# VH-VL binders against A disintegrin and metalloproteinase with thrombospondin motifs 9 (ADAMTS9), part 2

Target 1, 201 residues: A disintegrin and metalloproteinase with thrombospondin motifs 9 (ADAMTS9), of Homo sapiens (Human) (q9p2n4r1735to1935)
Amino acid sequence: LPQNCKEVKRLKGASEDGEYFLMIRGKLLKIFCAGMHSDHPKEYVTLVHGDSENFSEVYGHRLHNPTECPYNGSRRDDCQCRKDYTAAGFSSFQKIRIDLTSMQIITTDLQFARTSEGHPVPFATAGDCYSAAKCPQGRFSINLYGTGLSLTESARWISQGNYAVSDIKKSPDGTRVVGKCGGYCGKCTPSSGTGLEVRVL

## First folded at step 20 (VH-VL)

Design g12 (from f15 with heavy chain E99R)
Fold by OpenDDE, look of step 20:
Structure g12 (fold): chain C 201 residues (1-201), chain A 120 residues (1-120), chain B 107 residues (1-107)
Amino acid sequence: as target 1 above (201 residues)
Amino acid sequence: EVQLVQSGAEVKKPGATVKISCKVSGYTFTDYYMHWVQQAPGKGLEWMGWVDPYSGYTDYAEKFQGRVTITADTSTDTAYMELSSLRSEDTAVYYCARRGYEWSDAFDSWGQGTTVTVSS
Amino acid sequence: DIQMTQSPSSLSASVGDRVTITCKASQDISNWLNWYQQKPGKAPKLLIYEASNLQSGVPSRFSGSGSGTDFTFTISSLQPEDIATYYCQQYSRYPYTFGGGTKVEIK
């Protein structure tokens, strides 16, 4: 059984992009092979819950007074804010790229991401320039349920930027992660040291 | 053309206060943070602190806490760095440097530097 | 604070030589690293931002690479006008910190 999309080409003579069953770490998983017409196809995981629960956001509002965290940290569109943060964006994901060798999600691959607002935001990434008062507004959501994959215990995030803070919650089974991240300006991203490593369930 | 023009050289006695100005032109003052960097003679660069001209928010390196005050006057597009209780170790060139608020933004524009000499 | 260890502190090379400078962060700073050039008596000049992006107007002989804790700055072909001290700088978090600098001279 093929272990990657390149092997799919070799073993099955496939040349079309699509879903294929690959043997990954001893289990059959459905993987989307993209670029099958080329010599370097890429592996993607189709997210069952799609856009609604797989997204990354850089929040675009900045408080006039960055020393505050109004509304107990709750987001409000009518905030006393500057609303021209050019780095802002919202990206949702239908598929995510996976490196089957390292078993890491390639968060910067946006081939099957939709950016509905502003600039593209990598997977599992969030940030803002809302406040310097530990008041994160950027959000990200990961839902791997149904994919056969889960994040490992080693998967962790780092906070970067000015006064960067993060509140990240991971489900016990590692299939669900939600995070709030921000600063003035700050963001959270998967650690480059550990990456966004997944395991087969 | 973006320009950051700093005030002239200063000679101060120990214990005195110095205030350096950094007047900007060629861009919207409030769209960039203004940072200050110290460089002692023959030494490297040391970050001092910054101000957001838009909000007036500031933060300083621990080394300078209590002695440094960074301000921004949006009416004149001028940032200031005031350093009090001067010591001989404060003898250095001081630079203002702008930085945008996007992720990739760096210190893309610098003032020409202001030499401060502290001697008895 | 994040310590930036820059190496070497100084080097001398011939015109046309490949020059490599290393910067190591005491913790993961992702790609939040800049490289600056400072000529004698002048303010620093931004050359590379986000570890590998060439600043506009900067010659292509300058480049940067790396992520996490290990970063490299390269001059592919050293020119006489490249005589300067080069600094790495992290802006992953406050306080911003610079490397100790690398003085580059021509033989």
Scores: ipSAE 0.418, ipTM 0.789, lowest interface PAE 1.2, mean pLDDT 95
Fold by OpenDDE, fold request of step 21:
Structure g12 (fold): chain C 201 residues (1-201), chain A 120 residues (1-120), chain B 107 residues (1-107)
Amino acid sequence: as target 1 above (201 residues)
Amino acid sequence: EVQLVQSGAEVKKPGATVKISCKVSGYTFTDYYMHWVQQAPGKGLEWMGWVDPYSGYTDYAEKFQGRVTITADTSTDTAYMELSSLRSEDTAVYYCARRGYEWSDAFDSWGQGTTVTVSS
Amino acid sequence: DIQMTQSPSSLSASVGDRVTITCKASQDISNWLNWYQQKPGKAPKLLIYEASNLQSGVPSRFSGSGSGTDFTFTISSLQPEDIATYYCQQYSRYPYTFGGGTKVEIK
């Protein structure tokens, strides 16, 4: 059984992009092979829950008074603020790239991402310029349920920027992660420059 | 054309206070943060602090906290840096520099610098 | 605070030579690093932002690379007008910090 998309080409004589079953760490997983006409096809994982639960956002509102955290930190569009943060954006994901050698999600690959607002935002990334008072409004969501993969314990996030803060919650099984990140201005990104480490369930 | 024009050279006694200005033109003052950088004679660059002209929010390097005050006057498109309790080691050129709001934005425009000399 | 160690502190090279300057951060700053050129008696000028992006209007002989803690600034072919002191600067978090500078002269 093939272990990557290149082996799919070799063993099956396949040249079309599509879903294939690969043997990954002793288990059969459904992987989307892209660029099968090339010598360097890439592996992607189709997210069962799609755009609704797999997204990254840089929030665009800035408080008139950045020393406060109004509404107990809850987001409100009618806040005493202005939507003028130029780095703002919202991206959702139907598929994510996986490096099967390192077993990491390549968070910067946006081939199967949809940016509905502003600038494209990498997977598992969030930020804002909302407040300097520990009031993060940027959001990201990861849902790997149904893919056969989960994030490992080593999958962590770092906060970067001015007064950057993050509130990140990961499910016990590692299939679900929700995060709020922000600052004045600040963001959170995967701690590893190579992506997010995953394991086969 | 973007311009940052600083006030002229200052000569002060130890213990005195100096206030230098940075007047901007060619862009919207409140769309950029304003930073101040110190450079002692023959030495490197040292970040002092910044102000958000939009909100008036400020923050300072620990080295200057308690002695430095950075302000922005949106009615005149002018940023100010006030340094009190001056010491001989405060003798330096001081620069204002703007930075945009995006993650990657750098100090893309600088004032010409203001020389402050502190001597007894 | 994040310490920026710049090397070398000074160098002399001939016109047309390849010049390389390095900057090391005491901790991971991702690609939040800028490179500036400062000529005598003048304010610094931005050359490279976000580690590798060439600022508009800057000659293509200038370039930058690196991520994390190790960064490199390169002049592919040194010109007489490039005589200056060059600085790296991190803006990953407060306080912003600069490298010690590299004085570039021509033989």
Scores: ipSAE 0.509, ipTM 0.818, lowest interface PAE 1.0, mean pLDDT 95
Fold by ESMFold2, fold request of step 21:
Structure g12 (fold): chain C 201 residues (1-201), chain A 120 residues (1-120), chain B 107 residues (1-107)
Amino acid sequence: as target 1 above (201 residues)
Amino acid sequence: EVQLVQSGAEVKKPGATVKISCKVSGYTFTDYYMHWVQQAPGKGLEWMGWVDPYSGYTDYAEKFQGRVTITADTSTDTAYMELSSLRSEDTAVYYCARRGYEWSDAFDSWGQGTTVTVSS
Amino acid sequence: DIQMTQSPSSLSASVGDRVTITCKASQDISNWLNWYQQKPGKAPKLLIYEASNLQSGVPSRFSGSGSGTDFTFTISSLQPEDIATYYCQQYSRYPYTFGGGTKVEIK
């Protein structure tokens, strides 16, 4: 069996984008091959739980009083806020790109993402400019269940920004991660040292 | 066209106070944080602190805590940096620099610089 | 504080040469690094943001790469107007810190 989309093209004579079975780390994995009419096809994983459980957000509201954390940290769009954070956005994902050599998710590839509000936001990323009081509102969600992949133990998040805070919760089996991230202003992304590494289940 | 225009050079005695202005034009003043950066003669760049012109919120580098005050006047679209208890090592060029709310927090516009000389 | 170690501190190269400047962070800063050019007597000018993105109006001979702790700035073909001091700057967390600078001259 082919081990990447270029081999699918070469060995199977395929020239159409679509789902193909590849042999990855000794196991069968269904991979969407994009750009098959070119010399540089790309590998994607179709997310079984889709857009509703795979999304990234930069929250657009900023408190008028940045020193507070109202509503016990709960989000209320009727807050004493201004909606002026220019980096705000919401992206949801049908597929994610994977580098099969390193087994890393390429979070910045948005080819199969849908940005329904504001700016595109990379996979596994969240942020805001809401509060200096450690009160994160931005959210991301990852659900890899049913894809044949899980995140490895090495996957870690790092924060950027003034008063930046992240609250990251990972399931024991590595298929689910949810995060709340923000600051004044602040964001979180997967660590560049560890990346967002996956394994074949 | 974005412009940050700083007040002119100053000569001060040790122990005095200096207040430098940075007047902006070509953009909405409250959309961007305003930072201040010191460059001593023959030295690199050193961050001093910033103000959010909308809220008036500020934060300062530890080195300057207690001596620096950074403010914004939205009626004149002007930021100020005030440095008190001046010492000879405060002789430097001082820059205002704009940082936006964008995903990258780059200083994309700078004032021309204000030279402050502290001598007896 | 995040220390930014920039090297070399100075260099001299001929017009048309490829110039490489490196910057190393004391801890992981992802891609949250900018590059500035400062000509004598002038304010710094942003060239590269977010490690690798070319600022609008900056010539394509300038480029940046790297992530984590190791970053590289390159001038593919040095021009006379590129005589300046170049600084990296991390923006992962306050205080924002700059590298010590690299003075580029033409020999």
Scores: ipSAE 0.175, ipTM 0.689, lowest interface PAE 5.5, mean pLDDT 89
Fold by ESMFold2, fold request of step 21:
Structure g12 (fold): chain C 201 residues (1-201), chain A 120 residues (1-120), chain B 107 residues (1-107)
Amino acid sequence: as target 1 above (201 residues)
Amino acid sequence: EVQLVQSGAEVKKPGATVKISCKVSGYTFTDYYMHWVQQAPGKGLEWMGWVDPYSGYTDYAEKFQGRVTITADTSTDTAYMELSSLRSEDTAVYYCARRGYEWSDAFDSWGQGTTVTVSS
Amino acid sequence: DIQMTQSPSSLSASVGDRVTITCKASQDISNWLNWYQQKPGKAPKLLIYEASNLQSGVPSRFSGSGSGTDFTFTISSLQPEDIATYYCQQYSRYPYTFGGGTKVEIK
């Protein structure tokens, strides 16, 4: 029973990228093995709910008056805004990289991400430079349902930046997280100290 | 090429005011925050505050609050730092530094520095 | 405010030596730490951002590691042009704060 993609290559004689069943922490998981032609295959989890429910955004609008939080924090395309935040981007994910030794999601691996606007944005990350008045617009979404994994209780987000705020909502079963993050300028990411740890269900 | 060019060295007496300029070229001035950093002789770097050249919004470190004024003139693409009620411990090199809007928020461009000497 | 404790304050090493500098933050700053090089009479220069990423154009002999409160900066093979003072800087929250610096010299 292979425990990583390198063992799949060794034990099954497989040389093709694809989905394989691995024994992880005593349970079967479906893992996408990438780079199977090389000596360094990588493990990915295919996200059942895909791009529509798994995305990261740095919002590109900045209010002309940064002391406001118009529309009770709702986003409007017709805001009194500049579209000039150079860090702006939107990335969505079909698969995420996992380190099976530590059971951590590698948020900076973008191999199976699509960046539809601006710069690539790591998984589980959001930000903006919209307002100094507790008005986050950047969004991220995580949906692990159906993957066999859930986030552990240790997974937490840390804000960075001037006037940075975050609003993070986690489901009780650890399969769903949504966040709104921003500042003047501000972002949120999983804490590097605790990481984005997952558990096999 | 991004360049930040500061005004020349100043010699001041205690109680005086100094105003240092930082002229910007090679990028859009209003797109990036401008920070100011103090380095006393033989000492490390200390953050003083910043301005958003677009909005004029500022924040200052507590150590300098009440004595520092940081401004931006978008007609000349020049930032200014004014420090009043000078003391001998204000003798230092002063840097302007651009905070990038890149993911890292690092100081990616620095002025050459302006030496201010405060002596009676 | 977040205090950054940097050590050693100075060191001397031979060309080709491995040099290691550490910074300790007074509280968890995740990976929001930069490293700067300052040569005598010059402005600081960004070398490493987000604890471990090399700035464009920086030689690969420079590296950084760490997260949380403990960070390490390494020069794998010291060169004559690396004589400088090195500073860490946290950007987790304002006010941004710097370590006290490490002066690196050639024996």
Scores: ipSAE 0.089, ipTM 0.655, lowest interface PAE 6.6, mean pLDDT 89

Design g12 (from f15 with heavy chain E99R)
Fold by ESMFold2, fold request of step 21:
Structure g12 (fold): chain C 201 residues (1-201), chain A 120 residues (1-120), chain B 107 residues (1-107)
Amino acid sequence: as target 1 above (201 residues)
Amino acid sequence: EVQLVQSGAEVKKPGATVKISCKVSGYTFTDYYMHWVQQAPGKGLEWMGWVDPYSGYTDYAEKFQGRVTITADTSTDTAYMELSSLRSEDTAVYYCARRGYEWSDAFDSWGQGTTVTVSS
Amino acid sequence: DIQMTQSPSSLSASVGDRVTITCKASQDISNWLNWYQQKPGKAPKLLIYEASNLQSGVPSRFSGSGSGTDFTFTISSLQPEDIATYYCQQYSRYPYTFGGGTKVEIK
């Protein structure tokens, strides 16, 4: 049984992008193969819970007074804010790219992402420029349920920026992660040392 | 076109204060942070601190805390860096630098530099 | 503070040579690193941002790579106008810190 999309081409004679079963770490995993008309097809995982539960955000509001954390950190549309943070963006994901050799998600591949108004935002990434008072508003969400994959316990996030803070919650089974990240200005991404590693369930 | 124009060279005695201006044009002053960087003769670059011209919020490198004041005047689109209690080791070129592209935090525009000489 | 160790401190190469400069961070900074060029008597100039992205208007012979703690800057074919000192700079957290610089000269 094929172990990557290039082998799917060779063993099945396939030239069409689509979902295929691959043998990964001794288990069957359903992988979307893209670029099958080329010598360098890419492997993606289709997200069962889709765009509504898999997204990344850089929040676009900046407080008029950055020393505050109004509403006990809750987000409100009627805040005393400038609505002009130019790095703002919201990306949602139908599929994510995976490196089957390292079993890591390639968060910067946006082939199957859709970006609302603003800049594209990599998977598992959030940020803002809202407040210097430990009041993060940018958020991301990961839901791998139904994909056959879960995040390993070694997956960690690192923060960039002045007054940057993150609040990241992982489910015990590794299929759900939600995060709030921000600063003045600040963002969080998966650690490059540990990456965003997954295992086959 | 983005332009940062700094005030001219200064010669000071130890214990004096210097105030360097950085006048901007070609962009909205309140939308970007303004940073200051020191370069002593024969040495590398050293970050001093920054101001958000919109809010007036500032932060300083520990090495300069207590001696540096960074401000912004939005009526004239001018940032200032004031360094007090000058010492001979403060002899350096001082740059203002705009923090560019929101995600990269790169210094994409620099002033021409202001040479400050402190006679030992 | 995050220490940036830049190597070599100086080098001399011929026109057309490939030049490689490295920076090592004292802790994981992801890809939050920039490269600057400074010619004598001039302000620094941004060449590369976010480790590998070429700034607009910068010649394609310049490139950068790396993540985490180890970063590389390359000039694929050295030109006479590339005589300068090159600096890396981390922006993971304040204080932003620079490498010690690499002075590049033509033989």
Scores: ipSAE 0.236, ipTM 0.716, lowest interface PAE 5.0, mean pLDDT 90
Fold by OpenDDE, fold request of step 21:
Structure g12 (fold): chain C 201 residues (1-201), chain A 120 residues (1-120), chain B 107 residues (1-107)
Amino acid sequence: as target 1 above (201 residues)
Amino acid sequence: EVQLVQSGAEVKKPGATVKISCKVSGYTFTDYYMHWVQQAPGKGLEWMGWVDPYSGYTDYAEKFQGRVTITADTSTDTAYMELSSLRSEDTAVYYCARRGYEWSDAFDSWGQGTTVTVSS
Amino acid sequence: DIQMTQSPSSLSASVGDRVTITCKASQDISNWLNWYQQKPGKAPKLLIYEASNLQSGVPSRFSGSGSGTDFTFTISSLQPEDIATYYCQQYSRYPYTFGGGTKVEIK
């Protein structure tokens, strides 16, 4: 049984991109093989819940008074704010790249991401420049349910930037993560800076 | 062309207050944060604090907390750094430097520096 | 505060030599590190931002690399006009902090 997309090419004579079953850490997982016409195909995991629950956002509004956290920390479009944060963006994900050697999600790979607003935002990343008063508005969501993968217990996020704060909640089984991050200006990103370690369920 | 032009050299007595100006041109003043950096003679660079010209928000290094005040006048596109209770150790060149709002932005433009000499 | 340890404090090299300066952060700053050049009597000039990005208008002989805590600045072929003191600077969090500087001279 193939263990990566390159082996799929070798064993099955496959050359087309698509979903394949690979033996990963002793279990069969469905992996999307991209670039199968090349000598260096890449492995992707198709997210069952897709765009709706797999997204990353840099919020674009900045309070006129950055010393406050109005509306009990909730966002609203009619805020006393300017809406011109140049780093703002929203990206949703249908597939995420996985390095099967290190068992890490490559968060910066956006091949199967859709940026609907502003600038592309890496997977599992969020931020803003909303307020310096611990009032994060950027959001990210991860849902690995149905993929056969989950984040390891060691998966952590770091806060970067000025007055950066984060509120991140991970499900006990590691398949679901929701985060709210921001600052003036600040963001949160996986600790490695490049990916998140996953395990086979 | 982006320009940051600082006020001229200052000579002060210990205990006095100095206020340095940094007038900008060639860009929108409120689109960048303004920082101030101290450099003692023959020494390295030390960050002092910053101001957001748009909101007026400021923050300072602990070393200068209580003695430094950074302000921005949007009507004249000028940032100011005021340092009180001057000591001989405050003898240095002071620079204003702009930084964009994006996280990755650096100090891409600097003033020419203002020499402050504190002596009896 | 994040401490930035820069090495060496000074160096002398010949024209055309490869020059390497290192900067170590006391904690993980990701890629939030800048490199500046300061010539005598002048203000610092930005050369590299985000650890490895060359600032517009800066010669390609200048480069930077690294992430986390260890960073490297390189001049691939030292030129006479490169005589200056170079500084690394972290902006991962306030207070921003600079390395101690590296004075580069020509033999």
Scores: ipSAE 0.533, ipTM 0.818, lowest interface PAE 0.9, mean pLDDT 95

